# VH-VL binders against Metalloproteinase inhibitor 4 (TIMP4): the designs that were tried, part 28

Target 1, 195 residues: Metalloproteinase inhibitor 4 (TIMP4), of Bos taurus (Bovine) (o97563)
Amino acid sequence: CSCAPAHPQQHVCHSALAIRAKISSEKVVPASTDPADPQKMIRYEIKQIKMFKGFEKVNDIQYIYTPFDSSLCGVKLEANSQKRYLLTGQILSDGKVFVHLCNYIEPWENLSFLQRESLNHHYHLNCGCQITTCYAVPCTISAPNECLWTDWLLERKLYGYQAQHYVCMKHVDGSCSWYQGRLPLRKEFVDIIQP
Below, E stands for the ipSAE of ESMFold2; O stands for the ipSAE of OpenDDE; V2 stands for 0.75 times the mean of E and O plus 0.25 times the DockQ between their complexes.

## First folded at step 16 (VH-VL; framework fv_tixagevimab)

Design w3 (from r4 with heavy chain S107E; at its last fold request DockQ between E and O 0.48; V2 from the best seeds 0.68)
Fold by ESMFold2, look of step 17:
Structure w3 (fold): chain C 195 residues (1-195), chain A 123 residues (1-123), chain B 109 residues (1-109)
Amino acid sequence: as target 1 above (195 residues)
Amino acid sequence: QMQLVQSGPEVKKPGTSVKVSCKASGFTFTRSAVQWVRQARGQRLEWIGWIVVGSGNTNYAQKFQERVTITRDMSTSTAYMELSSLRSEDTAVYYCAADILTDSHYEYGFDVWGQGTMVTVSS
Amino acid sequence: EIVLTQSPGTLSLSPGERATLSCRASQSVRSYYLAWYQQKPGQAPRLLIYGASSRATGIPDRFSGSGSGTDFTLTISRLEPEDFAVYYCQQYDSSPPYTFGQGTKVEIK
């Protein structure tokens, strides 16, 4: 499995779903009803703690699915551990939630404060901004709504300081730039019960 | 095929310098990062530093900071590691390894390794 | 500096047995930046696992990785004769320096 690099904001923008959840159990299931199809999936039973994106498609998720084999981009999640995850993924036409290695999936504890706050609003509200990966210098914007993602060039990291602490935000004139701020806690966050 | 080909073995006297080359082929060198590691006989791998080829930005382990220089030449697709003020304890196999970033593929890990360059420091 | 401590130092097993190798970090390492390598005598290391749990291209499915935070595990579900080698973990979350564990030698018997 190989993935295109993407900033966490891009992952949220491109995913149908973003949730915080625990994994209760796992089960290997067939990928289809065709007995000649040898493909397998892992079905994870989850307890959804919060949904950040996907409300219009699904409201409470009991199961998520991923390929069994990591070479087909299957993801391994820890069951029975009370570990909380950020999960991003797709919602298939039959309503099944599908996740894979190329989604943004992290233990909740690994997210920065800015990332946790931005999941509620700033990531998906700023999907009109373009985040462009810089592979080499010179790297310059080609459109006013563009932010340059430089974690690779500066830190040799996929998810470096810009990924963890910056949001590409749209201004009133339609341009975008990196914002690093201390976002205020909102009342909605206080209403969330953390198991 | 993606590969890194390193320069041949070196025998050096203490106090001199060595410069090991690492030539890339089969991938876009400008989008890569190269790490250098060494391994003395029977010992663990020891990280020396990295270079991001596209920026020229480098990062070195503290132990080597005053003695190592990592560079690259984009026109020849070659990375270099130069270690100065050699001591007998610098005798080791030196490896380069690359990680390649593309807009359609990223397997985040050092999956291309050079064959190693034996550097022997003796008086 | 993040120190990686591998255990056991040596794991003596027969072909067909399950091997479980541990790598413990002195500080939390984000899973994206944890890799496992196999090294045989006279050869360069070979990437087995990246991102703590993802198999590199061409690595057979008997190799699996797991873990997060400070505790990481490489499992070989059924040892083959070609699997007897030294295994290293590497973190590249914190730089400088990236660090390697001291290795676990998986040997026959």
Scores: ipSAE 0.715, ipTM 0.854, lowest interface PAE 1.0, mean pLDDT 87
Fold by OpenDDE, fold request of step 22:
Structure w3 (fold): chain C 195 residues (1-195), chain A 123 residues (1-123), chain B 109 residues (1-109)
Amino acid sequence: as target 1 above (195 residues)
Amino acid sequence: QMQLVQSGPEVKKPGTSVKVSCKASGFTFTRSAVQWVRQARGQRLEWIGWIVVGSGNTNYAQKFQERVTITRDMSTSTAYMELSSLRSEDTAVYYCAADILTDSHYEYGFDVWGQGTMVTVSS
Amino acid sequence: EIVLTQSPGTLSLSPGERATLSCRASQSVRSYYLAWYQQKPGQAPRLLIYGASSRATGIPDRFSGSGSGTDFTLTISRLEPEDFAVYYCQQYDSSPPYTFGQGTKVEIK
């Protein structure tokens, strides 16, 4: 499997859906109804807590599917746990919700206050902005609606300081720039503010 | 086809310096990070430091902070590790490893390693 | 500094047996930044598992990684003769140093 680093906002914008959910169980299932197809998938039964994106396409998601093998970008989720995840993914032609390693999938506790807030109020409203990943210096803007993401270049982290504390927001004139969110007073109140 | 080729073995006297090279081929070097790791005979892997090639940012283990310098030349796709004030306990095999990122490949790990360079420090 | 502690130090098993290796972190490590390496005598380390649970290219499916937070596990479902080696976990989360565990030697019983 091969995935390029991307800002969480880009992940959300390029995904058909974004949900907060618990994983109830997992089951290995055939990838297709074709008996000649030996490929397998993991079907996760989930308990959807909240939907941030995709409500116009799907209502209540009960199952999500991922490749069985990690070599095919299969995702390992902790089933039968109280662990909450942010899940992003696509909707297949047959209506199945599909997730893989290249999707933005994160334990909820790992999300920053701004990220949690942005799922509700920012990311989906600013998909007109292009967030460009910087891999080397110099890294320059090529269009006014572009934001430069430097976490990979500076920290070599998939989701570093900038991803945790900044959102690329579109202005009235069509240009985009980074917005820095507020930090909560105490960590223990984060879930209360943005459940 | 992706590989790192390190320079040959070195024999050094105490107090001198050694510079080991690590040449990359088969992948986009500028998108990678390179870490240096050493291993004394029969011992565990020891992290020395690393460099993010695109930025040139480096970090070193505290143990080597004052003696090691990691650099890269993007034009030749080569990373370097220089260790000064050599001591007998610096005798080890030194490895470079790269975190490769291309349009078709990235596994969020150091998936390509050099063959190692033996550095011997003796009076 | 995050310290990785591997256990056991030595695992003596026979071919065909299941091997379970532990890597415990002194503080939480995000799964993206936990890797397992295999090192055979006289060779450089080889990446086995990245992102705690993803097999690197070319790695047989008998190798699997699991875990999160502070507890990570490498499992070899059925040991092959070529699997007898030293295994290291590495974390590169937070800030350097990006430490290795002390290693687990899987040897023939």
Scores: ipSAE 0.872, ipTM 0.928, lowest interface PAE 0.5, mean pLDDT 93
ESMFold2, look of step 16: ipSAE 0.657; ipTM 0.820
ESMFold2 (binder alone), look of step 16: mean pLDDT 89; pTM 0.906
OpenDDE, look of step 16: ipSAE 0.737; ipTM 0.881
ESMFold2 (binder alone), look of step 17: mean pLDDT 89; pTM 0.908
OpenDDE, look of step 17: ipSAE 0.771; ipTM 0.882
ESMFold2, look of step 19: ipSAE 0.559; ipTM 0.785
ESMFold2 (binder alone), look of step 19: mean pLDDT 89; pTM 0.908
OpenDDE, look of step 19: ipSAE 0.819; ipTM 0.905
ESMFold2, fold request of step 22: ipSAE 0.636, 0.593, 0.552; ipTM 0.822, 0.798, 0.784
ESMFold2 (binder alone), fold request of step 22: mean pLDDT 89, 89, 88; pTM 0.908, 0.900, 0.895
OpenDDE, fold request of step 22: ipSAE 0.870, 0.870; ipTM 0.926, 0.927

Design w4 (from r4 with light chain S95R; at its last look DockQ between E and O 0.33; V2 from the best seeds 0.45)
Fold by ESMFold2, look of step 16:
Structure w4 (fold): chain C 195 residues (1-195), chain A 123 residues (1-123), chain B 109 residues (1-109)
Amino acid sequence: as target 1 above (195 residues)
Amino acid sequence: QMQLVQSGPEVKKPGTSVKVSCKASGFTFTRSAVQWVRQARGQRLEWIGWIVVGSGNTNYAQKFQERVTITRDMSTSTAYMELSSLRSEDTAVYYCAADILTDSHYSYGFDVWGQGTMVTVSS
Amino acid sequence: EIVLTQSPGTLSLSPGERATLSCRASQSVRSYYLAWYQQKPGQAPRLLIYGASSRATGIPDRFSGSGSGTDFTLTISRLEPEDFAVYYCQQYDSRPPYTFGQGTKVEIK
């Protein structure tokens, strides 16, 4: 399984739902009612703690589903645990909540303070902003609503310091920029972005 | 076919330098990152450092910081690792390994490895 | 620096047996940045597992990874003759140094 890279904000914006939950149990189930189809899924029973996005489609989620096979991007979650997760995912045509390895799924304790606040107050309000991955320098914006994602260039990872501590925020004039909750942008990011 | 091909074996005297090359083919070098790792006989893998090709940004393990330089040449799709002030304990096989980031792919690991370059330091 | 400690140092097993290899980190490592490699004598390492639990391309389903935080596990459900090798975990969550565990050798009993 290979995933398209996406910033946490993009994951929230592009997903049908985003929730905070515990995993109560797991069960292997058939993927369809067709007896000739050998495909399996893992059904996770969850205890939903909070929903950040998805209210118009579902209100209280009891089960989530993922492929059994990791080659089909199945995700393994820790069941029978007090561990809390941020889960993002889709809702299938039959109403099942579907998650996979390429969604943004993270133990809640691994989220920064800004990420936790942004799930409540910022990510879903700023989906009009475009977050663009920088692969090489020079890397410059091409539109006013664009924020440049530089974690790869600085740290060789997707979820580096910028992803954990900044939100791409839309301003009144329609432009977007990185916001760190009243802190200035780090000089390191500015220097590497500009020639 | 994604490949990393390293330069041939080196025999060096103490106090000199060695520069190992790592030529990439079959993937977009400018979107890649290259790490360097060494392994002395009977020892574990030891991380030396990495370079993000697109920025030239590097990071080195503290042990090597004052003796190693990792560079790249984007026109030849080649990464280099130079280790100076060589001593006998630097005798090892040196590996390069790469991963890439594209709009459709990230594996969270180093999935392309060079064949290794034996560097022998002896008087 | 995050130290990775693998256990056991050596597993002596027969083909068909289950191998369980542990990797313990001195600090929490985000699962995204934990990988497992296989190395056979005279060869470069080969990526087996990335993201703590995802199999790399072409890796058989008898290999599985699990764990989070400080404790990670590689399991080989039924050993094949080609699986006798040294296995390393690597973390690359830390900003400055990436680190490898010392390795677990899986050998014929």
Scores: ipSAE 0.676, ipTM 0.832, lowest interface PAE 1.2, mean pLDDT 87
Fold by OpenDDE, look of step 16:
Structure w4 (fold): chain C 195 residues (1-195), chain A 123 residues (1-123), chain B 109 residues (1-109)
Amino acid sequence: as target 1 above (195 residues)
Amino acid sequence: QMQLVQSGPEVKKPGTSVKVSCKASGFTFTRSAVQWVRQARGQRLEWIGWIVVGSGNTNYAQKFQERVTITRDMSTSTAYMELSSLRSEDTAVYYCAADILTDSHYSYGFDVWGQGTMVTVSS
Amino acid sequence: EIVLTQSPGTLSLSPGERATLSCRASQSVRSYYLAWYQQKPGQAPRLLIYGASSRATGIPDRFSGSGSGTDFTLTISRLEPEDFAVYYCQQYDSRPPYTFGQGTKVEIK
């Protein structure tokens, strides 16, 4: 499995859905109805807590699917726990919700205040912006509606400071720039004001 | 054949400086990060600092911020660690280690290590 | 800084036995940035596990990593003679220092 780093905003914008959910159970199922297909998938039964994106495509998601094998970017989630996840994914042609390792999937407690807030507002409102990952210097924008993401370049982290504390926002003139959200004064306030 | 080759052992007087080199081969050096770690005899690993090669961005442990400088030369695929104002307590084996970015996958650990450089500080 | 505490300090086992090593963080660490290393006497450390649960290239499947948040575990399902060494965990999620645990020595009983 190989994934290209992407900013959480970009993940949300390129995903068909984004939800907060718990994982109730898991089951290994055939990947297709074709008996000749030996591929398997893991079907997770989920309890949807909140939907941030995908309202027009799906209402209540009961199951999500992922490849059984890690080589195919299968995702392992903790079933029968109180753990809450942010799940992003796609909807397959047959209507199944599909997630894999390259999707933005994160325990909810690991999300920053801005990330949590941005799921409701900032991310989907600014999908007109292109977030470009910088892998080397020099790194320059190619268009005014582009933001440069430097977490990998500067911090060698998949999700560093910009991923946690910045949103690429579109201006009236069509240009985009990074916006730094307010950081909570105390960690305790994050739980109180989270959307 | 990915490897880091460090410079040879050093014997230094207190108050002087030491500069250890770490030459990379077998991987794209510019797409790596290099950390420096030391280990006194019979002791635990101690993190010194690191550098992201492509950007030159560095971070140091608080303990070494005033005395350590980590650099890299991309033309020679070599990372350096210079430690000044040496003390007897700085006697240790110093390691460089690289986190390598490949075309097929990303590493979230330091998978290539140098052989270590013994630095002895004595009067 | 994040402090990593490994336990036990020493684990005395026989070949063929299961080894379970713990690494506890003083604060939450994202799994992406938790690694396990093996170090034998007179040698440099070797990466075993990255991303808390991913085996490095060439690492036997008897080694496995698990955990999240503040609790991480390295498991050796069946100890081989060459597995007797010191094991370290490292995090580099937060600001420096990217600390190591103090190590767990796995020795022959």
Scores: ipSAE 0.311, ipTM 0.770, lowest interface PAE 1.8, mean pLDDT 90
ESMFold2 (binder alone), look of step 16: mean pLDDT 89; pTM 0.902

Design w5 (from r4 with heavy chain L101F; at its last look DockQ between E and O 0.51; V2 from the best seeds 0.65)
Fold by OpenDDE, look of step 16:
Structure w5 (fold): chain C 195 residues (1-195), chain A 123 residues (1-123), chain B 109 residues (1-109)
Amino acid sequence: as target 1 above (195 residues)
Amino acid sequence: QMQLVQSGPEVKKPGTSVKVSCKASGFTFTRSAVQWVRQARGQRLEWIGWIVVGSGNTNYAQKFQERVTITRDMSTSTAYMELSSLRSEDTAVYYCAADIFTDSHYSYGFDVWGQGTMVTVSS
Amino acid sequence: EIVLTQSPGTLSLSPGERATLSCRASQSVRSYYLAWYQQKPGQAPRLLIYGASSRATGIPDRFSGSGSGTDFTLTISRLEPEDFAVYYCQQYDSSPPYTFGQGTKVEIK
């Protein structure tokens, strides 16, 4: 399974839905009604706690689907647990909610304070911003509506300090810049994030 | 066809330094991190340190902080590990390994490994 | 630092049997940052599993990874002759060093 790296804000913006939920049960089901199709899926029965995105597209999600095999980016979730997840995903043409490994799926307890707040407000309000991943230095924006994402460059973590504590926010003039939460910018990041 | 090719075996005297090279091909070197790991005969893998190629940031295990320097040359797609003040206990096979980060792929494992470089420290 | 403890130290099995390898972390590790490697004698390690449960490219489906928090497991559903090797886990969470487990040797009974 290969995934395009993305900031949590991008995941939310590019997903059809974002919910907080518990996983009640799991069941292996056929991927299609075609008996000749050997592909399997895992169907999770969920208990939706809160929806952050997707209100207009889906209501009262009961099931989510993921590939059975991890090679196809299947996601393993803990069923029959009190564990809460943030789930992002897509809605298939047949109306099924689909999630895979490349979606932003995280135990709720692992989310930062800003991330939790951003799900309610900041992320979906700033989808007009483009978050550009920095792979090497120098790293510069190509347009005013871009924010430079440096977590991988500086920490080699997909969800590092910037992903946990910053939001790329759009200004009235169309430009975008990082908004910091409660924690200040680390000195070593300032030159790259705030050039 | 991603590869890391390391320099040849080294025989060193105690107190001297060794510099092992690790040349990358088949992938974008600037989008990788390179870790160095050693393994003495019949022993476990031991993490030495790593470098994020794009930034040049390094981190070393405490055991090696005073003796190891990891560098990279992006123009030649080569990573280096230099270990100074060599001791007999430094006799081991040294490996470099790289991870990949692209627009379509990221991994939290090092999926490309060099063939290893045997470093022998003896009087 | 996070210490990874693998068990058992040696696992003696026959071809066709199921192998279960454990990697326990001294503190919680996010699943993203847990990997498994295979090393055969005289060879460099090879990545098997990344993200605790994702198979690396070219890895047979008989290999699977699972676990979260402090407990991770590598399973070989049906051992092939070429699977007899040493297996290491490594974590990339928190701060370096990104230390390996001490390894589990899977040998022929």
Scores: ipSAE 0.725, ipTM 0.878, lowest interface PAE 0.7, mean pLDDT 92
Fold by ESMFold2, look of step 16:
Structure w5 (fold): chain C 195 residues (1-195), chain A 123 residues (1-123), chain B 109 residues (1-109)
Amino acid sequence: as target 1 above (195 residues)
Amino acid sequence: QMQLVQSGPEVKKPGTSVKVSCKASGFTFTRSAVQWVRQARGQRLEWIGWIVVGSGNTNYAQKFQERVTITRDMSTSTAYMELSSLRSEDTAVYYCAADIFTDSHYSYGFDVWGQGTMVTVSS
Amino acid sequence: EIVLTQSPGTLSLSPGERATLSCRASQSVRSYYLAWYQQKPGQAPRLLIYGASSRATGIPDRFSGSGSGTDFTLTISRLEPEDFAVYYCQQYDSSPPYTFGQGTKVEIK
């Protein structure tokens, strides 16, 4: 499986939904009702902790689906665990919530403070900004709403310091730029399951 | 067919320098990064440093910082590692390895390895 | 510097047996940046697993990786004669330096 690189903000903007959840159980199921179709999926039962995006499409998500085969970009999640995940994905025509390896899926503990804040307040509100990957110098903006993603050039990383600590934010004049975010911790951003 | 082809074996005296070349073919060199590692006989792999080809930005292990220079020539799709002030302890096989990052693909690990270059340092 | 410690140093097994190789980091490594390599005598290393759990192109499905944080595992579900080699983990979350484990040799009992 090969994935197009995308900044975490782009993943949230392109996904139908973004949630924080635990994985309760897993089960291998047929991919369709067609008995001639040999394809299988893994159905994960989840406990949704919070939804950041997707409210208008679903109320509460009980199951998510991924291809059984890793060659079809199936993703392995740890079931029957207290491990929390950020999950991004799409809703198929039959209503199934679908995720795969090329979505932005992270153990919650790997997200920076800014990323956690941005899931609530920034990523989905700034989808009018364009994030452009820099592969080589020179790399310059070509439009005022463009932020340059430089983690590869500077750190040889997909998700380096810029992806973890900056948000591309739209300003009143229609331009976009990287916002570092030094906001203090606020009560309304604390998850209901945190003591 | 993605390949890295390294220069041939070197026999060097202590106190001299060696420059190993690593020529890329079958992938977009300008969108790659190249790491250099070495392995003495019967020993573990030891990371020396990397270069991001598109920027020329480098990163070196501290023990090599004063003696190593990693460069590239984009016109020949070739990376170089030069190690100076050679000691007998520098006798090893030196490998280059590359990873690519494109609009449709990225890898988290180094997919392509050179065949290795034996560098022998003896008086 | 993140030190990777592999265990065991040597694993003596018969063909058909399950091999479990451990890699422990001195501090947390994001799973994106943990890889496993196989090396046979006289050859360059070969990428097996990247991102802690994803198989590289052309790697048989008997190889699997797992783990996060400081503890990572490579499993070979059913050893084939061609799998007797040295296996290394590498982290590239932190540089300088990237680091390799000291290796686990999987040999015929």
Scores: ipSAE 0.665, ipTM 0.826, lowest interface PAE 1.2, mean pLDDT 87
ESMFold2 (binder alone), look of step 16: mean pLDDT 89; pTM 0.902

Design w6 (from r4 with heavy chain S104N; at its last look DockQ between E and O 0.02; V2 from the best seeds 0.00; counts 0 for: placed apart)
Fold by OpenDDE, look of step 16:
Structure w6 (fold): chain C 195 residues (1-195), chain A 123 residues (1-123), chain B 109 residues (1-109)
Amino acid sequence: as target 1 above (195 residues)
Amino acid sequence: QMQLVQSGPEVKKPGTSVKVSCKASGFTFTRSAVQWVRQARGQRLEWIGWIVVGSGNTNYAQKFQERVTITRDMSTSTAYMELSSLRSEDTAVYYCAADILTDNHYSYGFDVWGQGTMVTVSS
Amino acid sequence: EIVLTQSPGTLSLSPGERATLSCRASQSVRSYYLAWYQQKPGQAPRLLIYGASSRATGIPDRFSGSGSGTDFTLTISRLEPEDFAVYYCQQYDSSPPYTFGQGTKVEIK
């Protein structure tokens, strides 16, 4: 399984849903009811704690599905524990929630304060920005609404300092730039932020 | 902590009926299926029937089709098995077991079992 | 209906030995719909294996399931004292009834 690195903001913007959840149990199930299809899936039973994205598409999520094999980008989650995860994923045509290794999936405790806060508002509000991964120098923007992500280039980490402490925000003129720290929230979107 | 808790032991006369309850907790009952199995002393497990909770669809073993009724109450997360025209041969421990179903209602094994209910039929 | 025949009826072994239990179906059963249960005296059955080869939650590694078509096998690599019990296979592939095998008793030699 090979994934193109992406900033957490992009992961959230490109996902159908984002939730905080515990994993209750797991079960290996067939990928389909077709007896000719030998493909397996892991079905995780989850306890949804909070939904950050996907309200209009799905309500209470009970199960999430992932490929059985890691070669097919299957995700291994710790079941029967108090461990909380941030899960991003897609909704299949049959309504099933699907996650794989290329989705942004992290233990909740690994998220920075800004990341946790940004899940509520900042990431979703700035999906009009493009975050481009820099793999080598020179690395330059091709459009004003583009932010350059340099964690891989400078730290050789998938999620380094910029992923943890910066948001690519869109300005009134349509340009985008990195912002560090707390972003001002529109009054209309102010609600209780849960850590 | 998924579990099924069954009702207590029953002593019945021949010709009467018994209704055993099976209360579910720790999982979403409406997305499960419940099978009923009995076992006479020192004997093998015998499949009685099952119910798909969400749809209410049931199927019974041929042996019991005329005497058994399996139902469920979704509001109380409880499944029931009623056996009528009781005979001495119906003396056994009755088990309920649940499987959490997928969206297509296929079963992939019954993970949770009740503790069993002893039903004694004697004159 | 699908008839499941288990063998042997009784298996007498010592702790530490390997146990091999057979479940044969009268017609082909898809692997996803074959389960193994363990039952100890005075207790309800416990799911060991589902989908022919998947261990249920909390089941030790010494238990493994294999097979396809009409022949399925439960293997206990190294018997522990607590493993002496009766083992049942069940199929839930075709339309009900979801039949059980007659059971194999694993007893201490």
Scores: ipSAE 0.513, ipTM 0.816, lowest interface PAE 1.0, mean pLDDT 92
Fold by ESMFold2, look of step 16:
Structure w6 (fold): chain C 195 residues (1-195), chain A 123 residues (1-123), chain B 109 residues (1-109)
Amino acid sequence: as target 1 above (195 residues)
Amino acid sequence: QMQLVQSGPEVKKPGTSVKVSCKASGFTFTRSAVQWVRQARGQRLEWIGWIVVGSGNTNYAQKFQERVTITRDMSTSTAYMELSSLRSEDTAVYYCAADILTDNHYSYGFDVWGQGTMVTVSS
Amino acid sequence: EIVLTQSPGTLSLSPGERATLSCRASQSVRSYYLAWYQQKPGQAPRLLIYGASSRATGIPDRFSGSGSGTDFTLTISRLEPEDFAVYYCQQYDSSPPYTFGQGTKVEIK
């Protein structure tokens, strides 16, 4: 399985749903009713704790689905556990909630304080901003609504300090910038952006 | 076909330096990161440091911070690891390994490994 | 520094048997940054599993990974003759350093 990189904010913006849930049980099921189709899925029974996005499509989610095979981007979740997960995913045309390895899925305990706050108040409200991955220096904005994602360049990480502690915020004039609540924009992000 | 080819074996005296090269082919070097890892005979793998090729930014294990320099040459698609003030306990096989970030790929692991370079430090 | 402790140190099994290898971290590691490697004598390591549970390209389906937080597992469902090797887990969530476990040797009984 190969995934395109995406910032946590982009994952929330592009997903149909974002929830906090526990996994009650798991079951291997056929991918379709076609007896000639050998593909399988894992159906996870969940207990939804909170929904951050997806209210207009579903009321309460009982099951989520993922491919059985990791080569098809199936994701393994710990079933029959008190462990809480952030789950992002899609709602398929038949109403199934679908998740895979390329979605943003984390144990809740691994999220930073800002990420937890942003799930409630910020990510989905700022989907008008463009977040652009920087692969090499120089890396400069090409539009006023653009924030540059620099975790790879600075930390050799997909989800580094910037992803964990900043939100790309849209302002009234249509521009976007990185915001970390009561802290200023980190100088090192600005310096690498502006050369 | 993604490949890393390392320079040949080295025999060095204590107190000298060694510079190991790691030539990349079959992938976009400028979008990659290279880690360096060593393994003494019969021992576990030991991480030395990494370089992000696109920025030149480096990070080293504290044990090596005073003695290691990791560099790259983007025109030749080659990463280098130089270890100074060599001691006999630096005798090991040194590996480079790479991972890449593109607009359609990230694997979260080091996909490509060099063949290793034996560095022997003895008097 | 995050210490990874692998168990058992050596696992003696026959072809066709199931192997279960453990990797325990001294503090929580985000699953995105946990990988498993296979190393045969005289060879470089080979990436098997990334993101704690995803097989790398070209890795057979008998290899699987699971776990999160501090406890991670590599499973080989049916050992083949070519699977007798040393297996390492690596974390790269913290920086510095990235760390490896000490290895689990899977050998023929």
Scores: ipSAE 0.653, ipTM 0.822, lowest interface PAE 1.3, mean pLDDT 87
ESMFold2 (binder alone), look of step 16: mean pLDDT 89; pTM 0.902

